# Designs tried in a protein design chat: VHH binders against Uncharacterized protein F14F9.5. Part 3

Target 1, 296 residues: Uncharacterized protein F14F9.5, of Caenorhabditis elegans (q9guc9)
Amino acid sequence: TSYSTSNGIRLMTFNIWNSGANVENGQQKIAKHILMVNPDVVALQEVYANVTRNLTLMLGHPWVAVERNHEYPDTAILTRHVLIPNTNLSTSGAVGVKIMLRTGFMIHFWSLHLDYTSYGPYAANNKLVDKLDQIMAGENVGRGPQIYEILNLPMMKKWMEKVEDVPIFIAGDFNGPSHLDWTEQTKKIHGDWVIRWPATKELEEREFSDTFREIYPNVVSDPGITWSTVNKFNPEWNYTIPEPQDRIDFLFYKGPVVPYQILTYSGCEKPQRIPFHSKNDYPSDHFAVFADYTFI

## First folded at step 15 (VHH; from z6 with Y34M)

Design m5
Fold by ESMFold2, last read:
Structure m5 (fold): chain B 296 residues (1-296), chain A 122 residues (1-122)
Amino acid sequence: as target 1 above (296 residues)
Amino acid sequence: EVQLVESGGGLVQPGRSLTLSCAASGRTFSTYAMMWYRQAPGKQRELVAAIYGGSTLYADSVKGRFTISRDNAKNSIYLQMNSLRPEDTALYYCAAGWTIGYDEDLEEYYYWGQGTQVTVSS
């Protein structure tokens, strides 16, 4: 029996870094790494026009896609299972859809890409601000409202009401850390800040579970860094200021599933740092994340 | 004390086979991936194979020739290397971690073995 015919599912989130434009043969490499992970569903971020068409052609039947409803999609979902017609939802930073596995299990799945402006960890770690209110003001202009946009959709509210029948997954690039990672225990590596990052905190308040932190509760030994494979120093400062390294790509879930595996992924060859990245085999500046769940 | 101990390396002729073993002690790694890496002289360390849950993953250069396996009762992983080539010559490391891939800035978050040398030459 193939993996897709069991009571399990593998989900992947993959920020594809300008649709592979920064790496030679980037779209072929994106497809290659999706096949190496062998997921059932992929949340994509930084999706340009026509890229999902190209990726599904490279992946082959039965791979299909749904894109955020916009001229420049930015987010998309790929799956080798069945997209349920007329269930697509779009927001300013996300796309959602209902998917039926070949086994008949159903999920609701979101790919999100939250706003990158006023990136809080940069200001906090480099001591560019000294008040929590300055960091929170930046968060509450972009990333915070984008989470509320998803949660306030009438159909999303209906999905939440039936979550014990059909689980909901929210996957993607939050462009900000988890409140579970910036704690009293870890403040020394975060510029002495303890910050309740609003996007992840709001999902926790709605009883979504952070898969990585559920599987790996020790934030010190298992930080789960997803930013960045290639950006270790800030290029705007001629690479003289360290780029904050954080877990900013997440897989959240709610409903009748149990996670049993989650890993970050950057391929088999070491990614070369910016500006020497153009021949990298792994075509992204984010680690991908994939996780396995069992339906219950 | 957590340890990964490799064995089974050596000198072998091209086209032959070799089996590497890695015994883990001090903990189990049920949620981590367990992996084989290699580093040839003058090259970057690279992932050769990973095993995680019931799944495996292989570098393109070894796919079809190498097989990773796990024996949970012995808390061990193995690498069966068939049809060896001179370019497979490297120091092979056993590793465990929450990340599949290699990034020297993340090395502290892996458990690493000491390595075992494989040399493939006529």
Scores: ipSAE 0.855, ipTM 0.943, lowest interface PAE 0.4, mean pLDDT 90
Fold by ESMFold2, fold request of step 16:
Structure m5 (fold): chain B 296 residues (1-296), chain A 122 residues (1-122)
Amino acid sequence: as target 1 above (296 residues)
Amino acid sequence: EVQLVESGGGLVQPGRSLTLSCAASGRTFSTYAMMWYRQAPGKQRELVAAIYGGSTLYADSVKGRFTISRDNAKNSIYLQMNSLRPEDTALYYCAAGWTIGYDEDLEEYYYWGQGTQVTVSS
């Protein structure tokens, strides 16, 4: 089937940094920046209880939400389109749903937030480890298994079987970089490491495309940094060690769509760094990412 | 050689209008956002307006008064500035990049013009 280039969708991923708790009027500012980007669907991470209710009230009709099925949701999806009943999926780190656009186009969409407790780039860049197996040990207890959990859901397998009819998007905060960014070309800025980060590598092996890297294949001129707007030094070490700056928020897709634009976003005013962030207009420590696709 | 060149700045009375132009040369920016920034003395640089893939975005302080536009054939963007106020006085920069916003640590990933001064004074 043939889709017009004017038949488009804008998707956004937005880690909302403790549901806006770190800035004054944070939830109002989250809603403001969603409206400024003007997306069709938003993947949210760091979602506390009742926050999607507040956000959808601020965004107004017809915005609706689905949260991961848990008392602490952590991930959620907002959309101004139609959530298809009985299609909600939840994992330990993600929520997925089928969405029908007002135009009748359909998508399957995931918001994910992968484990952060063993941040390999930090260890590698600061020479805290010296062997690949030490880095991979951290990845194998969190982020890697969380991707397999999504891929192994029976309904996700059915979505994959029909992906040429309904595209699948996986969006969110991976809390780790892409294997596409830590290469021979870039190893000098990554502590001389070339690392095949498992979470993104697994998605590539399942033929998902990394939208940012597809639009911007040059990793040197276009690194696509999403972490961090406000955190340049690690608080776990009393701010004595630089915080690794990486692209850790992604929009992946598979199916009959063509991306034509992707950008990171942090508002119009420069965010002030921790600890002077409480009055920031942009309420997050991550850049948001949004992308435009045409159905084909 | 890639270059962004602004023009159209000047001294103008409050309530009047100016049009800023930015001509790009050496490449096109089809996948980048193209943007206007401003920096007043003693202030941080801030995004004024962005244009990207047929969409526009404006800072709250200029919404309804300023209009960004693009002419792809001329590889140029414009900023129509109406109802100018003294607080619009600043050095205005044209920029292009994969990120909307301003972060000093990412400055090298933008293409920047040299700036054009706008002064709004009676």
Scores: ipSAE 0.848, ipTM 0.941, lowest interface PAE 0.4, mean pLDDT 89
Fold by OpenDDE, fold request of step 16:
Structure m5 (fold): chain B 296 residues (1-296), chain A 122 residues (1-122)
Amino acid sequence: as target 1 above (296 residues)
Amino acid sequence: EVQLVESGGGLVQPGRSLTLSCAASGRTFSTYAMMWYRQAPGKQRELVAAIYGGSTLYADSVKGRFTISRDNAKNSIYLQMNSLRPEDTALYYCAAGWTIGYDEDLEEYYYWGQGTQVTVSS
């Protein structure tokens, strides 16, 4: 069962791993776990065409969806509240929309799936890598610019101007860690690197708050790992080399709300590791993240 | 020192009920999820139930039979187990953490109790 307050909201980000294609009955399981968490709004990533239609049918009324305007949507937003018509925005890696909650509160909400190319932690964990630019390769040409693209949209600027009245949430799979997590305290597990990851750093500079790190300030005791539920070892090396595990799924917020809870989620049944993942009840290779906020 | 201490386990016949208790000391888990796990002999540890804020979550195998609750004043959580079955036999653990689910690689980030044995047998 879920608890909702008259002035509260639960938000979730959920990379659905190629729309559940990697597990048996994947779409059904996606819907199942959304209902188990029972958020007000869900940021989806890796959404195939027509998948949101199937999900909304399985979830039932009043669930609705908006997708990024692309043949391959990739990003989508599900909500059991009201999507405001003609407010949806699309970028190369995101979809945004204005949502009216049934309580009357309004929010601006983004679902992100940043570029996956040149995952930085791979380079950071390579002992032959000695230049920061090698680690930042994917950030500089992909993930960083995609954040900037969102922030530079004329309508996003308008949202930012009204952020004192209507909060903005940015949720999704960033395919990169946070500058808040790669610090002097954690450098030993990150190839002795301290990295200011630009995507999360840029949001911080724009005065967005990282919900998880706000609730859990200790980066060592509460790493908040979201990658991965199943990808633990590199298949290219016959699963003998460990896959870097990091927090790469985030819920950012700016505006008149206060978070009071945030958790990662991977279902009740333990996901089996790749390549034994096909029967997993939890359908994703990412931990989902959900958080509760109060309007103030 | 932070401690979670389970109690209430025992031997019962199928169809009977037990109530487990977990008392936390050393800190308050106001933000963490509180959870019950169980581990049967030769099996992996599995999540049974979670309570976080005003929300609860249950494994499919126990849904409708088990109820997790909390008493903030006592810094405790409880697991009411009804209609017990032989397959419910396990060592039951109380835990607190920032993740709902189970991953052995993340076990170090939980606070764990020592466990209480529940045996269901005719």
Scores: ipSAE 0.928, ipTM 0.967, lowest interface PAE 0.4, mean pLDDT 96
Fold by OpenDDE, last read:
Formats: structure tokens, C-alpha cells, sequence
Structure m5 (fold): chain B 296 residues (1-296), chain A 122 residues (1-122)
């Protein structure tokens, strides 16, 4: 069905799993599912060169895209609204841009893909790990610094100064869980660890709101798992060890908007797990996340 | 106690129509997506249709034939099924949750009905 923007906006984050390379007709399927959700703006991760060109062609007018300024873009932003020229920003793991909605509202929007190395939950679920630093290894050298890189950009600071007038959205694959999810209530499923994951904690400290956790405050009943649609067991252990499943794809916001809906998405056809995934209609190993906001 | 109760299933001939109803009690689902799933014998459960806010989504196999709707006053959702086919034969489930799609590992996070049987046969 059609989605019309009035005083609202639908945002989506979508890790497209190496630009759809892991499934048949992956790019077409990416476009298909974007259209199924029909967001106003999409944060893409794992974007190869020229993929956004193909996607915008498939999506048709008025879809446009901006990519991180790199030979391997990795992150990109799609929108069926207007990208404001010369407002795009790039970091090691993200791209940001100012978007003018057709209704006249403006937003600042980030798509990020944080570093994937040393995924913390692996260490947390390792019975031999007894030090927090072992769990935080990837946060300290990768994901943490990348968040700071975004926040410390001069233009981002300017955006923050105007946040009362123009909302800022930060969407993407954080490759790490949320401090809001790893609590005393959930520690039993996280190797008995309570972890204040730095990336999400830093955003909270900057007064960004986690949309999903705001809408769904109960971490036990509504975990909002986004990893993974297909990765259920670790192949390095002959699929005998379960892959930690967690919420690692987020939509953060700050500014004059109110969320009223947020959902994860994996298509209508059940994705088959690795290694039987090649024909999946849903082209990603991540659940997509989309949310609806009202401007206030 | 939260409950979803399906009704309207039955045996019908191909080409005919059937309307399923799902009545929710114990809570409102204003934030969750409401969905219809189905599971045929020997097959995996699959999403048939979803309604979330003012938006709807359909499986390719039912698009153009099925319509999902919601009555907030009755705290109910419906599935109008037209042009039924033998392959539509399944146990149909009503569900509410924060995820659109199906993952067996996430079943515990849905509110589920008990299901209503739809059989399409000549």
C-alpha cells in the first residue's frame, strides 16, 4: 500500500548483506523489499560501488542516493525526497546528509555501519572470558571511536545546535548491542554479563533516543532482535554452537519528532538459514528496521 | 490475560471466498503489527498479510486476492480471502508482534491465536 508523508516520516535501516551478493537476484530483491516497506529514507549498509545507481534505477523516480565518499562506499542513504546539495558528510563508517521532505520539513540523517571485528557477544558467551576488556575489545578500537568521529564532526555539531528545529536521525548497523538490552533482567541470556555498550551509551548521553526501546520498554518480552535472519549457528564450529542473536540495528533520533511505530522486517517468505540461503526472497542476514515519526 | 481468537475458517471449494476474523482481548495492539500467518501440512509457517498503522503488506502468493483489515473499536483484524485455491489450504494464525516476517526462533515473542483451519478442496 502507498505511504503518504504529511506531518510524518518513515525511516528504514537496511543492511543489504554485501549488496545482495549472497542471494539470487539480490539487488532486485533489495529494491523489492524497500518498496514493500515504502520508507521515505533508507539507511543502507554494505553497499558496493555503483549499487545505489542500480537501486535507484530499479526503484524509479524520485528515488535518489548519496554514498559515503569512498571507493567502497559501504554506507549510503536512499530517499524519495530531496537531498540537499553539498550537505553530505562522510566518516570511516557513516554517511550523513540533509534531506528536504516534500512537505517542507527538513531532517539530518545518518547511515552508519560500525566496525564488525571482535563482536562483543562472542566473548560474552565464551565461558573462558572473565574480563570485561575482552568483551569490549572491538568497542575500544572500532565502534566506539567511529561514533565519536560522527559526533565530533564540525558540521554534526552544527546540526546538534539546530536540533530543536531540525531533527537528527542516526540509523544503521552498529555491529554491537545496546546498553539498554544488556541489563540485569537479561543477563542470563548474555553469559551473565551486564554490558554498557559504548556506542549506544554515548548516543544516549548525547540525548538521542533509541526508537525501538522507547516504543517497547520491556527488554524481555520485546527484545527486537535484528541479528540474524539466517546466521543461527557458527559455521566454524560445524554449526554446533549457536550464533548469538541480538538487536544491533538501530534507529536513533533527536529533535522535534515523536515515534509512534517501529518494527523489524524480514519479508513474507521465511528466510532459510545458512547455508541454504541462496534462494531467499529476503536478501539480508539482518532484519531491517523501520519506524514512523510525527513532526511536532 | 491476552488472547487472540480466530474464527471463520472452514471447507470451501476453489474460487470461493472466506473471511477470517481475529478478536483480541486483554490488551490493545496499537503499536504492534497485526498479522495473519498460515501453515500447511508439512510446510513452514509463512506470513500471509500484515497490517501496521495505516499500512498493509501481503505475500506475493496472496496479493490481489486477500485483504487484511482492522477494526480498532472491536480490537479485531480480518482477512478477506477471495479466489481461494487448493494451495491456500492451511491452518491460519492471527498474531501480534514487533516483527514482520517469520522466524521460528522468535515465535515466543508473538501473541498467537490457536488458529483456524481453512481447507480449499473440490
Amino acid sequence: as target 1 above (296 residues)
Amino acid sequence: EVQLVESGGGLVQPGRSLTLSCAASGRTFSTYAMMWYRQAPGKQRELVAAIYGGSTLYADSVKGRFTISRDNAKNSIYLQMNSLRPEDTALYYCAAGWTIGYDEDLEEYYYWGQGTQVTVSS
Scores: ipSAE 0.929, ipTM 0.967, lowest interface PAE 0.4, mean pLDDT 95

Design m5
Fold by ESMFold2, last read:
Structure m5 (fold): chain B 296 residues (1-296), chain A 122 residues (1-122)
Amino acid sequence: as target 1 above (296 residues)
Amino acid sequence: EVQLVESGGGLVQPGRSLTLSCAASGRTFSTYAMMWYRQAPGKQRELVAAIYGGSTLYADSVKGRFTISRDNAKNSIYLQMNSLRPEDTALYYCAAGWTIGYDEDLEEYYYWGQGTQVTVSS
């Protein structure tokens, strides 16, 4: 009844902070930390042109990549397994593909990077606005519609029809918290707001599961913070205003898999805060997230 | 009620070995990573090794010399430290949590042991 690594998969999401440009040897460090986590598939965000070529060279055979179909990719997927030809999908904020593991198991996998503008937690936690509509302004014109864009792709609808045969994973930087984290229980640490963040709420309504919150249902003891390793006080205000700390990087799934492990990751050495970050061993301002699943 | 208790520290000569133990009580940590950290004089706390879901991870400075292991029946983890160097001198801490790494703002979300001293000198 127990599964072995042969029936398992490790997925990782990793916002790579301007493709490693903010730290010395950033791309080498990105590759290093991918190898340290040892994932099967990686969702990347903040991917510059040609960076996946460099990363797959550093990771070595059999690592391959697919980028969002755009001159400036921003999102990409890396895997040590097989990218199925002619299954690439691109949206304004995401790239999706079918992947076959060496065991023959198949997955559909998305890397997404939702719009960052009008970042709601900043205004909410600093009490700079007093109406829900003001917080939701960016959500209703940016991040929310980008989830809808993915879900309404004709091929994504076909993937959803077959989800009981081939699981679908949606991984990435949502640039906003989960509706599961901003609740009555936690409102005191969120500027007295309870917000049903539409991007994560929409996925829940389509019966995707939030892996972190499934494994760790207690939002108080296990907040799962992914923003930020280095931005604790806002640099735009000369470090005088606290930067909201939230879980904004997620691994969602639907289909015949069972998660059994999820962790955030920031390497072995403590990251130094902005502006003293240039020599950090961990090259990102986000914690990476990785999770283990067993196929059913 | 939840406790992590380290043991096995001491004074050893360079090139020799030492085994650290960490006994957990009050709960099991099946979904958390279990980890060894160290803090040398004048340095920040750093992750040495982690064990999670049948996998292990090591800091570059100890890779090939240290081995983390776990005995679920005893609710314990171990650190086998071979080929010890003076630079390995530190307080060694056992920890458990949902995050691998060290961020002082997240420290309250870990379970921490009290530490055991390892001193490597002639």
Scores: ipSAE 0.859, ipTM 0.943, lowest interface PAE 0.4, mean pLDDT 90
Fold by ESMFold2, last read:
Structure m5 (fold): chain B 296 residues (1-296), chain A 122 residues (1-122)
Amino acid sequence: as target 1 above (296 residues)
Amino acid sequence: EVQLVESGGGLVQPGRSLTLSCAASGRTFSTYAMMWYRQAPGKQRELVAAIYGGSTLYADSVKGRFTISRDNAKNSIYLQMNSLRPEDTALYYCAAGWTIGYDEDLEEYYYWGQGTQVTVSS
């Protein structure tokens, strides 16, 4: 049935590539592209100290920020709505907070940046790799446990108990693909592997929905690539080896919302590839992702 | 048999206006962004404007002069181009996809029109 609502929310996840340090005027360009997308809430990854202060000044009132509680924040959340006091949560790779929209609707929102080491697609696309545990090395140690860390926080358990009252969003750079994308239908472009990537699989087990894959169920025609705008050939091999391209930036949700749109974003000008990227208008090596939801 | 067909290009003097049309057939694009791109000689293809749901987005170079619109009943988008300048001279393409921006390696995941030439010259 068609659901009629008068209120919605736009959420964005944006890995800002070393806080814009890789392009000229990078922080100004980050703020510019946030304004062009016009989101209500932004999950940021690769956030250096003082960057959220600079960004909120550029975005202007009423934009505010919360950072992961660490001297090197790495993850942050920006919003033009109200951060509910004393609801900040931090983990090794994420920051969460409760937000009240100006309309009075409330959400719980996470920005995450999972461990980047032992990147699984590198092993999976190596023709000499024929054992699953060679591929899963970084997943079972880093990325998988980091999802569990979020889910086991006492306050997160309380958010989950009340999820039908206040929706929970988990957004960010997972540094690994979705199990929904590495299937029998797609194995030929994934080194002939079908992989049940643990971080995304665990969220599915807890009945979170992958917004992109819900709106675009066809993994072949709509892969949703977010890595990378500029890294097409691996710089560690002097640009002679193709860089695996995957969807690794996600927007997950659970609770009383219905998604109706999701898109990746890289600005209007074509990003120049590394190492020729320094004057790019789009300041990141990830596509940003934004999605629209209607409250139920 | 999905097709995007542009029309409305031509030769126009600086300061004048043109309207480009793009008719889609074979499917609707309710979840995709629909977009206008342009490519001038010696330059890379760039996004000019996008429309997605009830939202629009414009390149800085055309903001305030160009307007994208959509007619869902006709399965069509339009680009109203006002105050045209010589630097607007380009081949203009209609496109649809799940990504806003231009990436050559993702080109196969867009639906593209054939392009319509706009030439702004005195």
Scores: ipSAE 0.877, ipTM 0.945, lowest interface PAE 0.4, mean pLDDT 91
Fold by OpenDDE, look of step 15:
Structure m5 (fold): chain B 296 residues (1-296), chain A 122 residues (1-122)
Amino acid sequence: as target 1 above (296 residues)
Amino acid sequence: EVQLVESGGGLVQPGRSLTLSCAASGRTFSTYAMMWYRQAPGKQRELVAAIYGGSTLYADSVKGRFTISRDNAKNSIYLQMNSLRPEDTALYYCAAGWTIGYDEDLEEYYYWGQGTQVTVSS
């Protein structure tokens, strides 16, 4: 059962791993776990065509959805509240919308899925890599520019101007770690690198708060790992090389709300590792993340 | 130092009820999820129930029979187990953490109790 307050909201980000295609009955399982968490709004990533329609049918009234586009959405937003018409925004890696909660509060909400190519932690863990630029390659040409694109949209600027009245949430799979997690305290597990990852750093500079780090300030005891539930060894290397595990799914916020809880989620049944994942009840290779906020 | 201490386990007949308790000391876990896990001989550890804020979650195998609750004043959580079955036999663990679920690679990030044995047998 879920608890909802009159001035509260639960948000979730959920990479649904190619729309559940990698497990049996994947779409049904996606819907199942959304209902188990019972968020007010869900940021979805890796959404295929018609998947949001199927999910809303499975979830039932009053669930509705918006997509980045119809041919290949990739990103989508689900909510059991009211989508404000003609407020949809889209970028190369994200979809945004204005939502009216049934309690009367308004929010601006983004679901993003940043570029996945040239994953920085791979380079960081490569002993042959000795230059920061090699690690930042994917950030400079992909993930960084995508964050910048969102922040520089004319309508996003208008949202920012009204942020004191209407909070903005940015949720999703960043396909990169946080600058808050790669520190001197954690450098041993990151190839001896301290890296200020641009995507999360840019959001901080714009005064967005990382909900998880706000609630859990200790990066060593509470790493908040979201990658991966099933990918522990890289299949491209015949499962001989460990896959770097990191926090890459985030919930950012700015505006008149206060978080009081945030958790990662992988269901009640233990996910089996690749390649034994096909019957997993939890349908994703990412931990989902959900958080509770109070309006102030 | 943070400690979780379970109690209430024992030997019971099928159909009977048992209440487990977990007392936390050294730290409050207001932001963490509190959970009950169990591990039967030769099986993997599995999540039984979780409580986080005002929300609860149950494994399908115990849904409708088990109830997780908390007493913040006592810094304790409880697991009321009704209609016990032989398959409920296991070592039950209390845990606190930032993740709901189970991953053996993340065990080090949980606070764990020592466990309490529950045996259901005729």
Scores: ipSAE 0.919, ipTM 0.960, lowest interface PAE 0.4, mean pLDDT 95
Fold by OpenDDE, fold request of step 16:
Structure m5 (fold): chain B 296 residues (1-296), chain A 122 residues (1-122)
Amino acid sequence: as target 1 above (296 residues)
Amino acid sequence: EVQLVESGGGLVQPGRSLTLSCAASGRTFSTYAMMWYRQAPGKQRELVAAIYGGSTLYADSVKGRFTISRDNAKNSIYLQMNSLRPEDTALYYCAAGWTIGYDEDLEEYYYWGQGTQVTVSS
């Protein structure tokens, strides 16, 4: 059953794990699960060249795509609605576009994939780490600046000026947790650290709402873990060291919409953990996240 | 205390139908997905069907045969199972949570029922 409401929209962020390269028939499975969720718009990460073309072919009309302007797109946006021509924006880690919904509503939508290096939780869970700067290493040189790059684009500023009329969505893999999740309440599972992760904090300061945390305010009972479906242990240690599991895939919004549902997604078949993942029906090492909004 | 209580399981012959019910108490699950899982002997737990905000999804193995529905007034979900097969034999669980799928590491974040046994046998 296709999800369609006259004044609603379903958005999804989906890291497709190297364009499905790590599982059998990965691209087909990506398309399958997109159709299973049946969102209006999908933020894709880890998109190889020509992959969106294949996906749109598999998804069929009216699905269309826009990619980050790079030889390696990495980020892309799929939609079964209308992409407004000449509205594409690209940054080092993101692509944005204006979308006209068939219902007549317009949105500004970003798909982002922030830098993956120096993943903060690794440092936080290292007992020898005693300085915040050690945890923030990847934030300071990668993820933080990439958020600012998006926010400082002249066109993004224009979008922000019109945000009361046209909502802005920022969706994607942030490769870092949320400041809302790393609190005093959760510090025991985060190496006794309370961390205000810059990427999510900056968006909050710009009055973007974290959809998941808005719907689920309890960080303990509803952690919303998106990393990882398959990466549970570190292969460098022969799978003996646990991989930190965190919420790192987000849907942010600002503007005249109200969320009423948000869920993580990993298909119906249980994904097998690395290294037994090759036949997984769900093609990603991230949980997908999708949310439903009503225009107001 | 939040509770999910399944009912409706039993022994049926192949090709027959069965309806499972899950009644929730102690809270409403307006934002959570409601789900049916099943676990056959010696097999892993698997998602059978989910209902969320008026949307439904089904495992490939049950698509076209099973229907999940919700009655908000009764704070209940149902699983209509048609054309039952021996391979549908399992303990069926009702669950509520913020994630659609199954991960054993996330099991603690679900509300679970006790399960109801469905046996399909000639």
Scores: ipSAE 0.929, ipTM 0.966, lowest interface PAE 0.4, mean pLDDT 96

